# Ledger of designs, part 31: VH-VL binders against Small ribosomal subunit protein mS42

Target 1, 220 residues: Small ribosomal subunit protein mS42, of Schizosaccharomyces pombe (o74379)
Amino acid sequence: MSFQQRFARALDVGYKNFLSKDAVRNIFAYDNHLRGLVQKECKIHQTPYRVPSDLMVQSASDPARANLFNYSSQLVNHDFFFSGLISPERPSADADLGAINLKPGIDASFGSFGELKSQMVDVGNSVFGDGWLWLVYSPEKSLFSLLCTYNASNAFLWGTGFPKFRTNAIVPLLCVNLWQYAYLDDYGLNGKKMYITKWWDMINWTVVNNRFQATRIESL
Key: E = the ipSAE of ESMFold2; O = the ipSAE of OpenDDE; V2 = 0.75 times the mean of E and O plus 0.25 times the DockQ between their complexes.

## First folded at step 21 (VH-VL; framework fv_ebrasodebart)

Design z4 (from y1 with heavy chain N57V; at its last look DockQ between E and O 0.05; V2 from the best seeds 0.00; counts 0 for: pae E 16.4 > 2, placed apart)
Fold by OpenDDE, look of step 21:
Structure z4 (fold): chain C 220 residues (1-220), chain A 123 residues (1-123), chain B 108 residues (1-108)
Amino acid sequence: as target 1 above (220 residues)
Amino acid sequence: QIQLVQSGAEVKKPGASVKVSCKASGYTFTYYAISWVRQAPGQGLEWMGWISAWNGVTNYAQKLQGRVTMTTDTSTSTAYMELRSLRSDDTAVYYCARGPRYYEFWTGYFQHWGQGTLVTVSS
Amino acid sequence: QAVLTQPPSVSVSPGQTASITCSGDKLGDKYAYWYQQKPGQSPVLVMYQDSKRPSGIPERFSASNSGNTATLTISGTQAMDEADYYCQAWDSSDAHVVFGGGTKLTVL
């Protein structure tokens, strides 16, 4: 299932109290543009077209394939961002129930969900330029933290090279898109803070919890 | 306990299609990939492809491009593999296996396997 | 597509050390995985990330990966270790999983 198919409803109605359908359509248009660029780069480098995550890994640490990396990485980030949102109509608050399982760690790390929100809003708003703000979990430390990446960089590849140098030092749980195209349509140049504030209310904490639990349910 | 339970054996004619199911339990289905691996009688393991239950994205072996479709149903924690235009050389035991987590797409290994599904293609 | 080459068969006497090799271009730069498969059964992961042993796998199983060759070593080989063994890696060129051809280990 394509990204567009997965989020077809969002294209029709947008996200209530967060992003208009026009804003969503603009963002998804960019997504499609990126996908086209990925295909172009694949041809240039004689690389078979693969899923963005694979292409991202393949092109990592290769300056000659920097464009392929950036485009594919942005697609991965884009997918992760929207996958962490509740339904566009927000039919129920059930998605927030997952936050209960996160509470001990969030409290330990930030003091409260309120504080976490405040920090994400402030940090996100303070970021100059395009990028992403992430909530990540450290299995070793059993703590949550914020990570800011710039441009198309992400928390998945945070750290050293591939494949043997990659560790699970941090695990991304959610992110917010801080690229201007993500919020300009609805919030304007000075609306970044409000955008992030509204984003918070759209977080699907069940998804976040599941991502968190995935780090803990099994060890080899 | 993590389990992958596959559908039963299939007998198909050449040119037909087969759809094998793999029901997962014991873990959060959504954030792991499922890979499919087949093994012809007396032969080695052949990777067919994988699907991420996280984002629904698939990656198929080049040899099977156009003939294979992998899907997931997160509501039932079930993965499906459809192979079309079956040939005699498609006769094999087909395995589903749990792949890496969504944040481990730079790795590929299989700790948990289904019991296998025998698909026999004969005229 | 990358190719992993294994010897078709290896024989060892009980109590002796068995070594199964897996060769591939720059395999040492990749993580190697090993699977054991007994007749009529699904494969079982016995080694992951070159040299790590999953829970439940006996300590007599070890592995290494260097240069172009990954090696699975079974010390003090037992009759129950008789099986087919497959190496596996991830091909960075196309992001595909690659299996070796398999090695039949016979315990004499």
Scores: ipSAE 0.034, ipTM 0.604, lowest interface PAE 4.8, mean pLDDT 88
Fold by ESMFold2, look of step 21:
Structure z4 (fold): chain C 220 residues (1-220), chain A 123 residues (1-123), chain B 108 residues (1-108)
Amino acid sequence: as target 1 above (220 residues)
Amino acid sequence: QIQLVQSGAEVKKPGASVKVSCKASGYTFTYYAISWVRQAPGQGLEWMGWISAWNGVTNYAQKLQGRVTMTTDTSTSTAYMELRSLRSDDTAVYYCARGPRYYEFWTGYFQHWGQGTLVTVSS
Amino acid sequence: QAVLTQPPSVSVSPGQTASITCSGDKLGDKYAYWYQQKPGQSPVLVMYQDSKRPSGIPERFSASNSGNTATLTISGTQAMDEADYYCQAWDSSDAHVVFGGGTKLTVL
């Protein structure tokens, strides 16, 4: 099913206390625009159209297809962002179990969930320009950490050199969209801090924990 | 009950390789690392490395770097240690031990050990 | 390179107190762990995180860790305590495990 079909309830009613239906519809209109741009780039470069995660990987580190990467990467980031939210369609989730399972690692890395929240809000609000803020796990350090990516860049390919550097890969667990189109409608240009604060309450920690427990994240 | 069951004893000639298995049961395999520790006859414990069953990341003792490979098979809850280019001083009992949870590195401990696998290297 | 040094042997009479030391540079800044190993058996954890005792380990086992030295203490030593004892720490710079050389405890 399509991205819009998977989030049809959010398009209908928004996310209570977080994003109005009009804000969600504007974000999804941009997502649909990007899908059009991906199709155009595939035609220009005679690249068979595939799902955005495949196109992102195929075009990574290929300067001739930089536009295809940027558009596909942003689509992957949108999916990861919305898939990590408590759904208005299925509002009952086992979020408490996920948070309980993550607590020892979060405590070791940040001190507490409260400190993680404070850091995500402060770091996210201080990001200059458009981008994404990620919670990631570093197997090398055995710790969670924050990562900022600029524009359409993402954490899925950060530090990964295919295939030689797999053990240097990070595991993306959660992201928040810091592009102005994500928060301007409901929060205004000066409301970025409030947007991130409200987003925090919408995190589906069961999804985050499931991502953490996966052996590898190979394609998205 | 948590249990680690290792493969049987091996006799090898110098220059060969050995692969020891460690089948885990009684816990969620992907939540913990597996460490490999060896003990030569009459000697102390020597840590060889660990592998995270969570994401497959390995960390090997510097002395063994390039000669050892550790893997897991999550479908069978089994860890493997392969030691290549065997020498007579690789004769030892090889243990697997359940290491820390994926978030307990530097503070974890080895409470659960396999029964050991004797590997003898002689010409 | 992180090194943990232990005396090769300690002898005590039954009922006496045995002390086994483990020395390493700034070891007190890390957690120390202790294992008992009897002949033909796998190691058994007897103390963890400096001074904590796992369930099933007798109260006569205690431990401390400060400065450069961790110490395992067995009060009222019994013949069943005769074993090899190993200390262990993590080398936090590279996430490596370090074991001490081991101490043979003899109860005469």
Scores: ipSAE 0.000, ipTM 0.423, lowest interface PAE 16.4, mean pLDDT 83
ESMFold2 (binder alone), look of step 21: mean pLDDT 91; pTM 0.940

Design z5 (from y1 with heavy chain N57H; at its last look DockQ between E and O 0.84; V2 from the best seeds 0.00; counts 0 for: pae E 4.2 > 2)
Fold by OpenDDE, look of step 21:
Structure z5 (fold): chain C 220 residues (1-220), chain A 123 residues (1-123), chain B 108 residues (1-108)
Amino acid sequence: as target 1 above (220 residues)
Amino acid sequence: QIQLVQSGAEVKKPGASVKVSCKASGYTFTYYAISWVRQAPGQGLEWMGWISAWNGHTNYAQKLQGRVTMTTDTSTSTAYMELRSLRSDDTAVYYCARGPRYYEFWTGYFQHWGQGTLVTVSS
Amino acid sequence: QAVLTQPPSVSVSPGQTASITCSGDKLGDKYAYWYQQKPGQSPVLVMYQDSKRPSGIPERFSASNSGNTATLTISGTQAMDEADYYCQAWDSSDAHVVFGGGTKLTVL
């Protein structure tokens, strides 16, 4: 299933109290544009077209394929971002049951969900330029933390020595898009803080919890 | 306990299609990939491809592109592999195996395997 | 497409050390995985990420990966270790999983 198909409802109705349908359509138009750019880069480099995650990995350490990396990585980030949101038709931002399972770790790392929210809003708002803000988990440290990446970089390929030396160091659980195109339509130039605030209410904590649980099931 | 249970043996004619199922249990199905690996009689392991239950992404071995389709049903935690235009050299035991998680898609280790499904292609 | 090469067979006497090699271009830059397969059974992961041993795998199993060669070592080889062994890696160039041709380990 394509990205557009997975989030078809969002294109029709937007995200209530977060992003209008026009804003979503604009973002998805950019996504489609990126996909076209990926196709072009694949032709340039004589690389078969593959899913963005594969292309991102393939191009990550190749300066000659920097564009391919950036476009592919941004597509991965888009997917991750939207996949972490509740349904567009959800009537209210009620506490998600999934958050309960995260509470001990979040409390230990940030003090409370309220503190986590405050920090994500403040840190996100303080970021100058385009990028992404991530909540990540370190399986080795059993610690949650915030990570900011700039431009199209992401938490999946964070660090140097990828892929062999950085595997499982940090695990992305959720992210918010801090690119201006993500919030300008509905919030304007001075609306970044409000955008992130509203985003918080749209987090699907069940998805976040499932992502977290995926880090804990392995017996290796 | 993590288990992958595959469908039963199949006998097919050349040119036909086969669809093998792999039902997963004991873990959160959605956030892992499933790979398919086949083994012809007396031969080695051959990777066929993988599908991510997380985002639906697929990657097929070049040799099988156009003939293979992998799908998942998250509601039943089941993965499917369809192989079309069967040939005699497609006769093999087909394995499903749990692949990487959503954040380790650049790895490929298979800790858990199905019991295998024998597919025999004969005229 | 990346190719992993293994010797077709290795023979050892009980108690001796068996060594199975897996060669590939720049294999040392990739994680190597090893699987044991006995007749009529599914493969079993015996080593992951070059040198890590899964729970339940005996300590006599070890592995390393350097240069173009990954090596599985079985010290104090036992009769029960007789099986086919496959090395495996992930090729970032085409995002494909690659298996070696397999090595039949015979315990004499």
Scores: ipSAE 0.701, ipTM 0.862, lowest interface PAE 0.8, mean pLDDT 92
Fold by ESMFold2, look of step 21:
Structure z5 (fold): chain C 220 residues (1-220), chain A 123 residues (1-123), chain B 108 residues (1-108)
Amino acid sequence: as target 1 above (220 residues)
Amino acid sequence: QIQLVQSGAEVKKPGASVKVSCKASGYTFTYYAISWVRQAPGQGLEWMGWISAWNGHTNYAQKLQGRVTMTTDTSTSTAYMELRSLRSDDTAVYYCARGPRYYEFWTGYFQHWGQGTLVTVSS
Amino acid sequence: QAVLTQPPSVSVSPGQTASITCSGDKLGDKYAYWYQQKPGQSPVLVMYQDSKRPSGIPERFSASNSGNTATLTISGTQAMDEADYYCQAWDSSDAHVVFGGGTKLTVL
């Protein structure tokens, strides 16, 4: 299923209490535009067109293909962001078992989910310019932490020595889009704090927990 | 614990197609890729491609592009590999293997393998 | 199109050290992985990310990767170590997995 097909309901009705359908449609229109730019960059550099995550990796350390990296990385970030939201077509749940499973680690790292919320809102609002805020996990340290990335940068490739000698090995679990195009329509230029606050209520903690459990299942 | 169980051996004529299944258990299927690797008689391992169960994206070996289709059914935790326009040199044991996690899409290694499915292509 | 070259065979006496090489252009810039395969069986991962050993793999297995060559080393080689061994890397330029041709290890 295409990215548009996977989020057809959100394009139709938006995310109640978070993003109107017009805001969602604008974000997806930009996503479609970036897909066109990726195709053009692939032609320019005679790079076979393929999925954004492959293109992001292939272009990550090549200054001549910086545009290809930026466009493909942003597409990867869009997918990760929307895949972490409570879907408009999902049945509502009165309990979030994902959050219950995450609670010991979140408490150890931040003190509480309430404190995590406060930190995400405060840190996210302090980002000047466009970027992304991430919840990440370090398997080595057994700790969660926050990471800010600027522009189209991401937590998947964060560190030096990509692809082999990655420093401060971290696993991205969750992100929020802090680019103006994500919040301008519904919240205005002065509404970033409220946008992040409303986003918090839309986090699908079952998805976050499943991403976390993928780090825990093996002794390898 | 973690297990990949493949469908049984198949005998096909040249020009036909084959579809091999790989049922996964013991882990969260949607956060890993499934890779397919084949081994012709007396020869080494040859990577065919993988499918990312978290979003359905596929990555095929270029020599097989246009002849192979990989799909998943998340409700049954099953991956499928279909190879079309079969030739006699497609005779091989076909393995599925659990591929990269959603955050490891650049490292590609295979800790967990299916038992293999022999596909024989002969007239 | 990265190509990984292994010797077709290696022979050692029991108790001695076996060394299996895997050569590829700038292979040390990539992670190398090693698999053991016995007749009629699926491959088994024996070394990953150049030099890390999975749990359950004996300590006599070790590996390294630098320059153009990765090496799998088995110290105190036992009869049960007779198998085919494959190296594997990921080729970032073509976004695909590459296996070596395999090495048959024979123990006296």
Scores: ipSAE 0.196, ipTM 0.684, lowest interface PAE 4.2, mean pLDDT 87
ESMFold2 (binder alone), look of step 21: mean pLDDT 90; pTM 0.938

Design z6 (from u1 with heavy chain D57E; at its last look DockQ between E and O 0.71; V2 from the best seeds 0.00; counts 0 for: pae E 3.2 > 2)
Fold by OpenDDE, look of step 21:
Parts: C-alpha cells; sequence; structure tokens
Structure z6 (fold): chain C 220 residues (1-220), chain A 123 residues (1-123), chain B 108 residues (1-108)
C-alpha cells in the first residue's frame, strides 16, 4: 500500500484541531514531489528505483548521492511522522496518554508525560531552521530521550559508523516535523509552538507503545 | 513465544503458481518484515526477498523479480509468498523468517524461522 | 552482487577447535550473522552482529569479523555441533540479504 493510500482519509478531511485538509494536501503534494525527485536521482546515478528506506541507507554515506539521501530520508520521516498520528476523525487522544507500558520509563526519564510534552514543545520551538524532533528509546540504557535532527536527517541513522555501528543504539518512537511547510499553512510564521502543542494531542500512543514494546523482543 | 507456522507441502506442475502462507505469533506482527528464504535439495540458503508488514514495502531478489509476490495480512498476522511460472529448479523448501523492524533493514537477521514448506515442481 | 564465500567442508575431532570462514568484499564493514542447520531442520541463529551470541547458544561458539573475512569459531567441538553453517550479511548496494554457500562441519 502506497503512502497516499495509507493516509487517504487524512487527505480527505485533514486532522481535526491540528492540520487542515489543505495543509495535509500540501504536505502530501510535497511528498509526491520528493518521490519524483528520488526517481530522477535514481536515474542520474543509474540506480534501480527502490523503496525510500532502502535508498536512504544506500545513499547515506555517499556525498555524491546527497540529494538521493535527503529526498529518500525525508520520505521516511514523513511516513514515520504520519504513522504516529491518531485517526483524523478521532475525537480525542487524551485516553492514549495513559499508555501503561511507557509510563514508568517516561516518568524515570522526564518526570511525567506532562513534562515530556513541555520539553518537546519547548525544544521543538527552540529549533532554528528545518528539522525533526524525536522521542527515542535506548534499549541498553533503558532510557527515553529527545533527539533533534536537522533537515532530512533522521534518528534511524543517528550516530557514527553507519550502518554497522548505528544499529539499535536508539530506537525512534515518534517524531514531529519541524519544517516550516509543515505548519505555516495553519499556524503561520509565529505558530510553531502552537503547532507542536496541537501535534501532541494527535499522537497515537498506542503506536508509540507498540514501537516501544517491539524493542524489547530484540534482545538476543 | 515467537512462532512462525507455514502452510503444508505443495506439488505443482511446471508453469503453475504456488502460494505459501506463514502465520506469525508471539510478537507485534505489523512492526517487522517477513523474509522468505528457500533451499533446494542438498543446496544452500537462498534469500528471496522480504516484505514489511508496517508499510507494505517489498524487496525481491533480482532473479525472482516478476515471478514473486509477497503480501501480508495484518488482521491475521499472516505473510504470503506467491511464486509463479514454476520450474523444476524451483523445487525447494521455502522458509519464512522474521525480518527487521520497519525501516531498519540493515539490521536484518533471522532469529525466528518457520518450519519450512516443501514445494515440488515436477512434470 | 555481493558474494560470500565459505569452505564447503571443515572437519575436526571432538574437543578440537573448528574454524569456519566467510569471505566477502569489505565484509568487515558489515555485520555478519551465522546460522546452524541440521538435517531436516530450520536454520538456527548462532551468532549475530559479528560476535554476539544469542541466548541459548553455548559459550564455545564465538565469532569475529575483520577485513574481508568473518570467522565462526567453535571451541571444544562436540558431536552435536555437526551441521551446516551459513554466514549472512546485508548488502547495502542493492539492499539484499546474502548468504554464504554453507560449510558442512564434520566431527570425526
Amino acid sequence: as target 1 above (220 residues)
Amino acid sequence: QIQLVQSGAEVKKPGASVKVSCKASGYTFTYYAISWVRQAPGQGLEWMGWISAWNGETNYAQKLQGRVTMTTDTSTSTAYMELRSLRSDDTAVYYCARGPRYYEFWTGYFQHWGQGTLVTVSS
Amino acid sequence: QAVLTQPPSVSVSPGQTASITCSGDKLGDKYAYWYQQKPGQSPVLVMYQDSKRPSGIPERFSASNSGNTATLTISGTQAMDEADYYCQAWDSSDAHVVFGGGTKLTVL
């Protein structure tokens, strides 16, 4: 199933109290544009077209393929971002804040979900330029933390020694898009903080919890 | 306990198609890929491809492109592998194995395997 | 396409150390995985990420990866260790999984 198909409802109705239909359509139009750019880059580099996640990894360490990396990585980020949101028609996400399995770790790491929210809003708002803010988990440390990546970089490829030495050091659980195109339509130039605040209410904590739980079965 | 249970043995004629199923349990199915590996009699392991249950992305071995289709049903935690235009050299035991999480394909290891499905292609 | 090369067979006496090599271009830059397969059974992961041992795998199993060669070492080899062993890596050039040709370990 394509990205567009997976989020077809969002294209139809937007995200209530978060992103308008037009804003979502604009973002998805950009996504489609990026996909086209990926295809062009594949042609330039005589590389068969592959799924964005594969192309991202392929191009991550090649300066000559920087564009391919950026476009493919941004597509991955888009997918991860939207996949972490509740249904566009869901009336409230408050019930999801009670993710039982996340609470102990979140409390230990941040003090509370409220503190986590506050920190994500503040840190996200403080980021200058385009990028992404991530909540990540370290299985080895059993700690949650915030990670900010700039431009199209993501938490999956965070660290040094990619790809060999970047595996499973941190696990992304959720992210928020801090690119201006993500919030300008609905919130304007000074609306970044409000955008992130509203994003918080749209987090699908069931998805986050499932992602978190998935990390625990990776221990061999 | 993580388990992958595959469908039973198949006998097919050349030119036919076969569809093998792999039902997963014991983990969150949607956050991992399923990989398919086959082994001809007395031969080594051959990777066929994988499909992500997360976003439906697929990656097939080049030699099988056009003949293989991998699908998943998240509602039943089941993966399917269809191989078309069967030839005698497709005779093999076909394994499903749990693959990497979502986008982390470079971490691909196979800790959990199905029991295998023998597919025999004969005239 | 990346190729992983293994010796077809290795023989050892009980108690001796068996060494199985897996060679590939720049394999040291990738994680190597090892699988044990006994007749009529599914493969079993015995080593992951070059040198890590899964739970349940005996300590006599170890592995390393350097340069172009990954090596699986079985110290104090036992009769039960007789099996086929496969190395595996992920090829970033085409995003494919690659297996070695397999090595039959015989315990004499």
Scores: ipSAE 0.566, ipTM 0.844, lowest interface PAE 1.3, mean pLDDT 91
Fold by ESMFold2, look of step 21:
Structure z6 (fold): chain C 220 residues (1-220), chain A 123 residues (1-123), chain B 108 residues (1-108)
Amino acid sequence: as target 1 above (220 residues)
Amino acid sequence: QIQLVQSGAEVKKPGASVKVSCKASGYTFTYYAISWVRQAPGQGLEWMGWISAWNGETNYAQKLQGRVTMTTDTSTSTAYMELRSLRSDDTAVYYCARGPRYYEFWTGYFQHWGQGTLVTVSS
Amino acid sequence: QAVLTQPPSVSVSPGQTASITCSGDKLGDKYAYWYQQKPGQSPVLVMYQDSKRPSGIPERFSASNSGNTATLTISGTQAMDEADYYCQAWDSSDAHVVFGGGTKLTVL
């Protein structure tokens, strides 16, 4: 099913205590506009239309297709952001269990979940301009950390000689949208700190833990 | 521990459709893609496409575009591949294989394969 | 349009070294993967990310990938190594997985 179909309940009622339905509808209208721009760019460059993640990869590091990259990367970031929230359609009963499973690694990296929250709120609020704040994991360092990316940049391709040298890559587990369009409607220009604080309460830690578990090395 | 178990062999007539299932166990299904690969008798491996279990998005081999549909049922950890308008040259063993993780974007490898499903298309 | 070309067959005597090539335009800029398939069986991954060997694969298997050519090398070849071998890469411009045509390794 489509991105909008997967989040139909959020479009209908919003996210209680976080984003109104009108704010969600505006973000999704922008997402839909970007999908139209992707189709136009695919025609211009004779690139067969595919899913946003494929288009992001195909256009990475190609200056002639910078617009295609920016639009497709933002679509990937939107999907990752909303997929990490407690769903109004099917609230996760296991969200706290995910946090319990993550606790040893979070404690080792940040000291506590309380410290992680404090750092995400403070770092996110101090970012000037538009971008994204990410919780990432380095499998080779066995360490969680925070990453800021600006504009439409993303953590999926960060810090790698893509794709050949991905073994040094960090892996995104969670993000928050710091573009003004995400929080302006409900929080105003000066409400960024409150927006990030309310977002923290909406994190689906079961999703984050499952993303983390997918990074674990399996014996071949 | 990690297993992909496919549905049984099928015999079909030209023009029919076939739907092969692939039930996954031993890992978190929704954070990996499932790829489908087929092999005609005496021939090599041919990649058919993948489905991303985390969001349901698909990418099909161009040769098969318009004839193939891949789906998942996350509640049963099962992937499905449907091939329509069957021709005799669609006779093959159809494999599912666990594809890349949600962050690997076509840089992964296929370590875990299903046992294969023989589909025979004959009059 | 990416194409991976392998020789249809390679024959070696037991104990000798077998080399199976996989050719593609600028293949060395991508990761190459290798699979072994015995009759009636699913493929088995034998090399990944150009030169890495999965746990459980004998040390006599090695691989390299540079320029336009990836090469799977089996030293001290044994009768049990007789199988079909496939190389695999991906093509970011088409977002497709590509397999080579396969090489039948015969151990005489």
Scores: ipSAE 0.331, ipTM 0.730, lowest interface PAE 3.1, mean pLDDT 87
ESMFold2 (binder alone), look of step 21: mean pLDDT 91; pTM 0.939

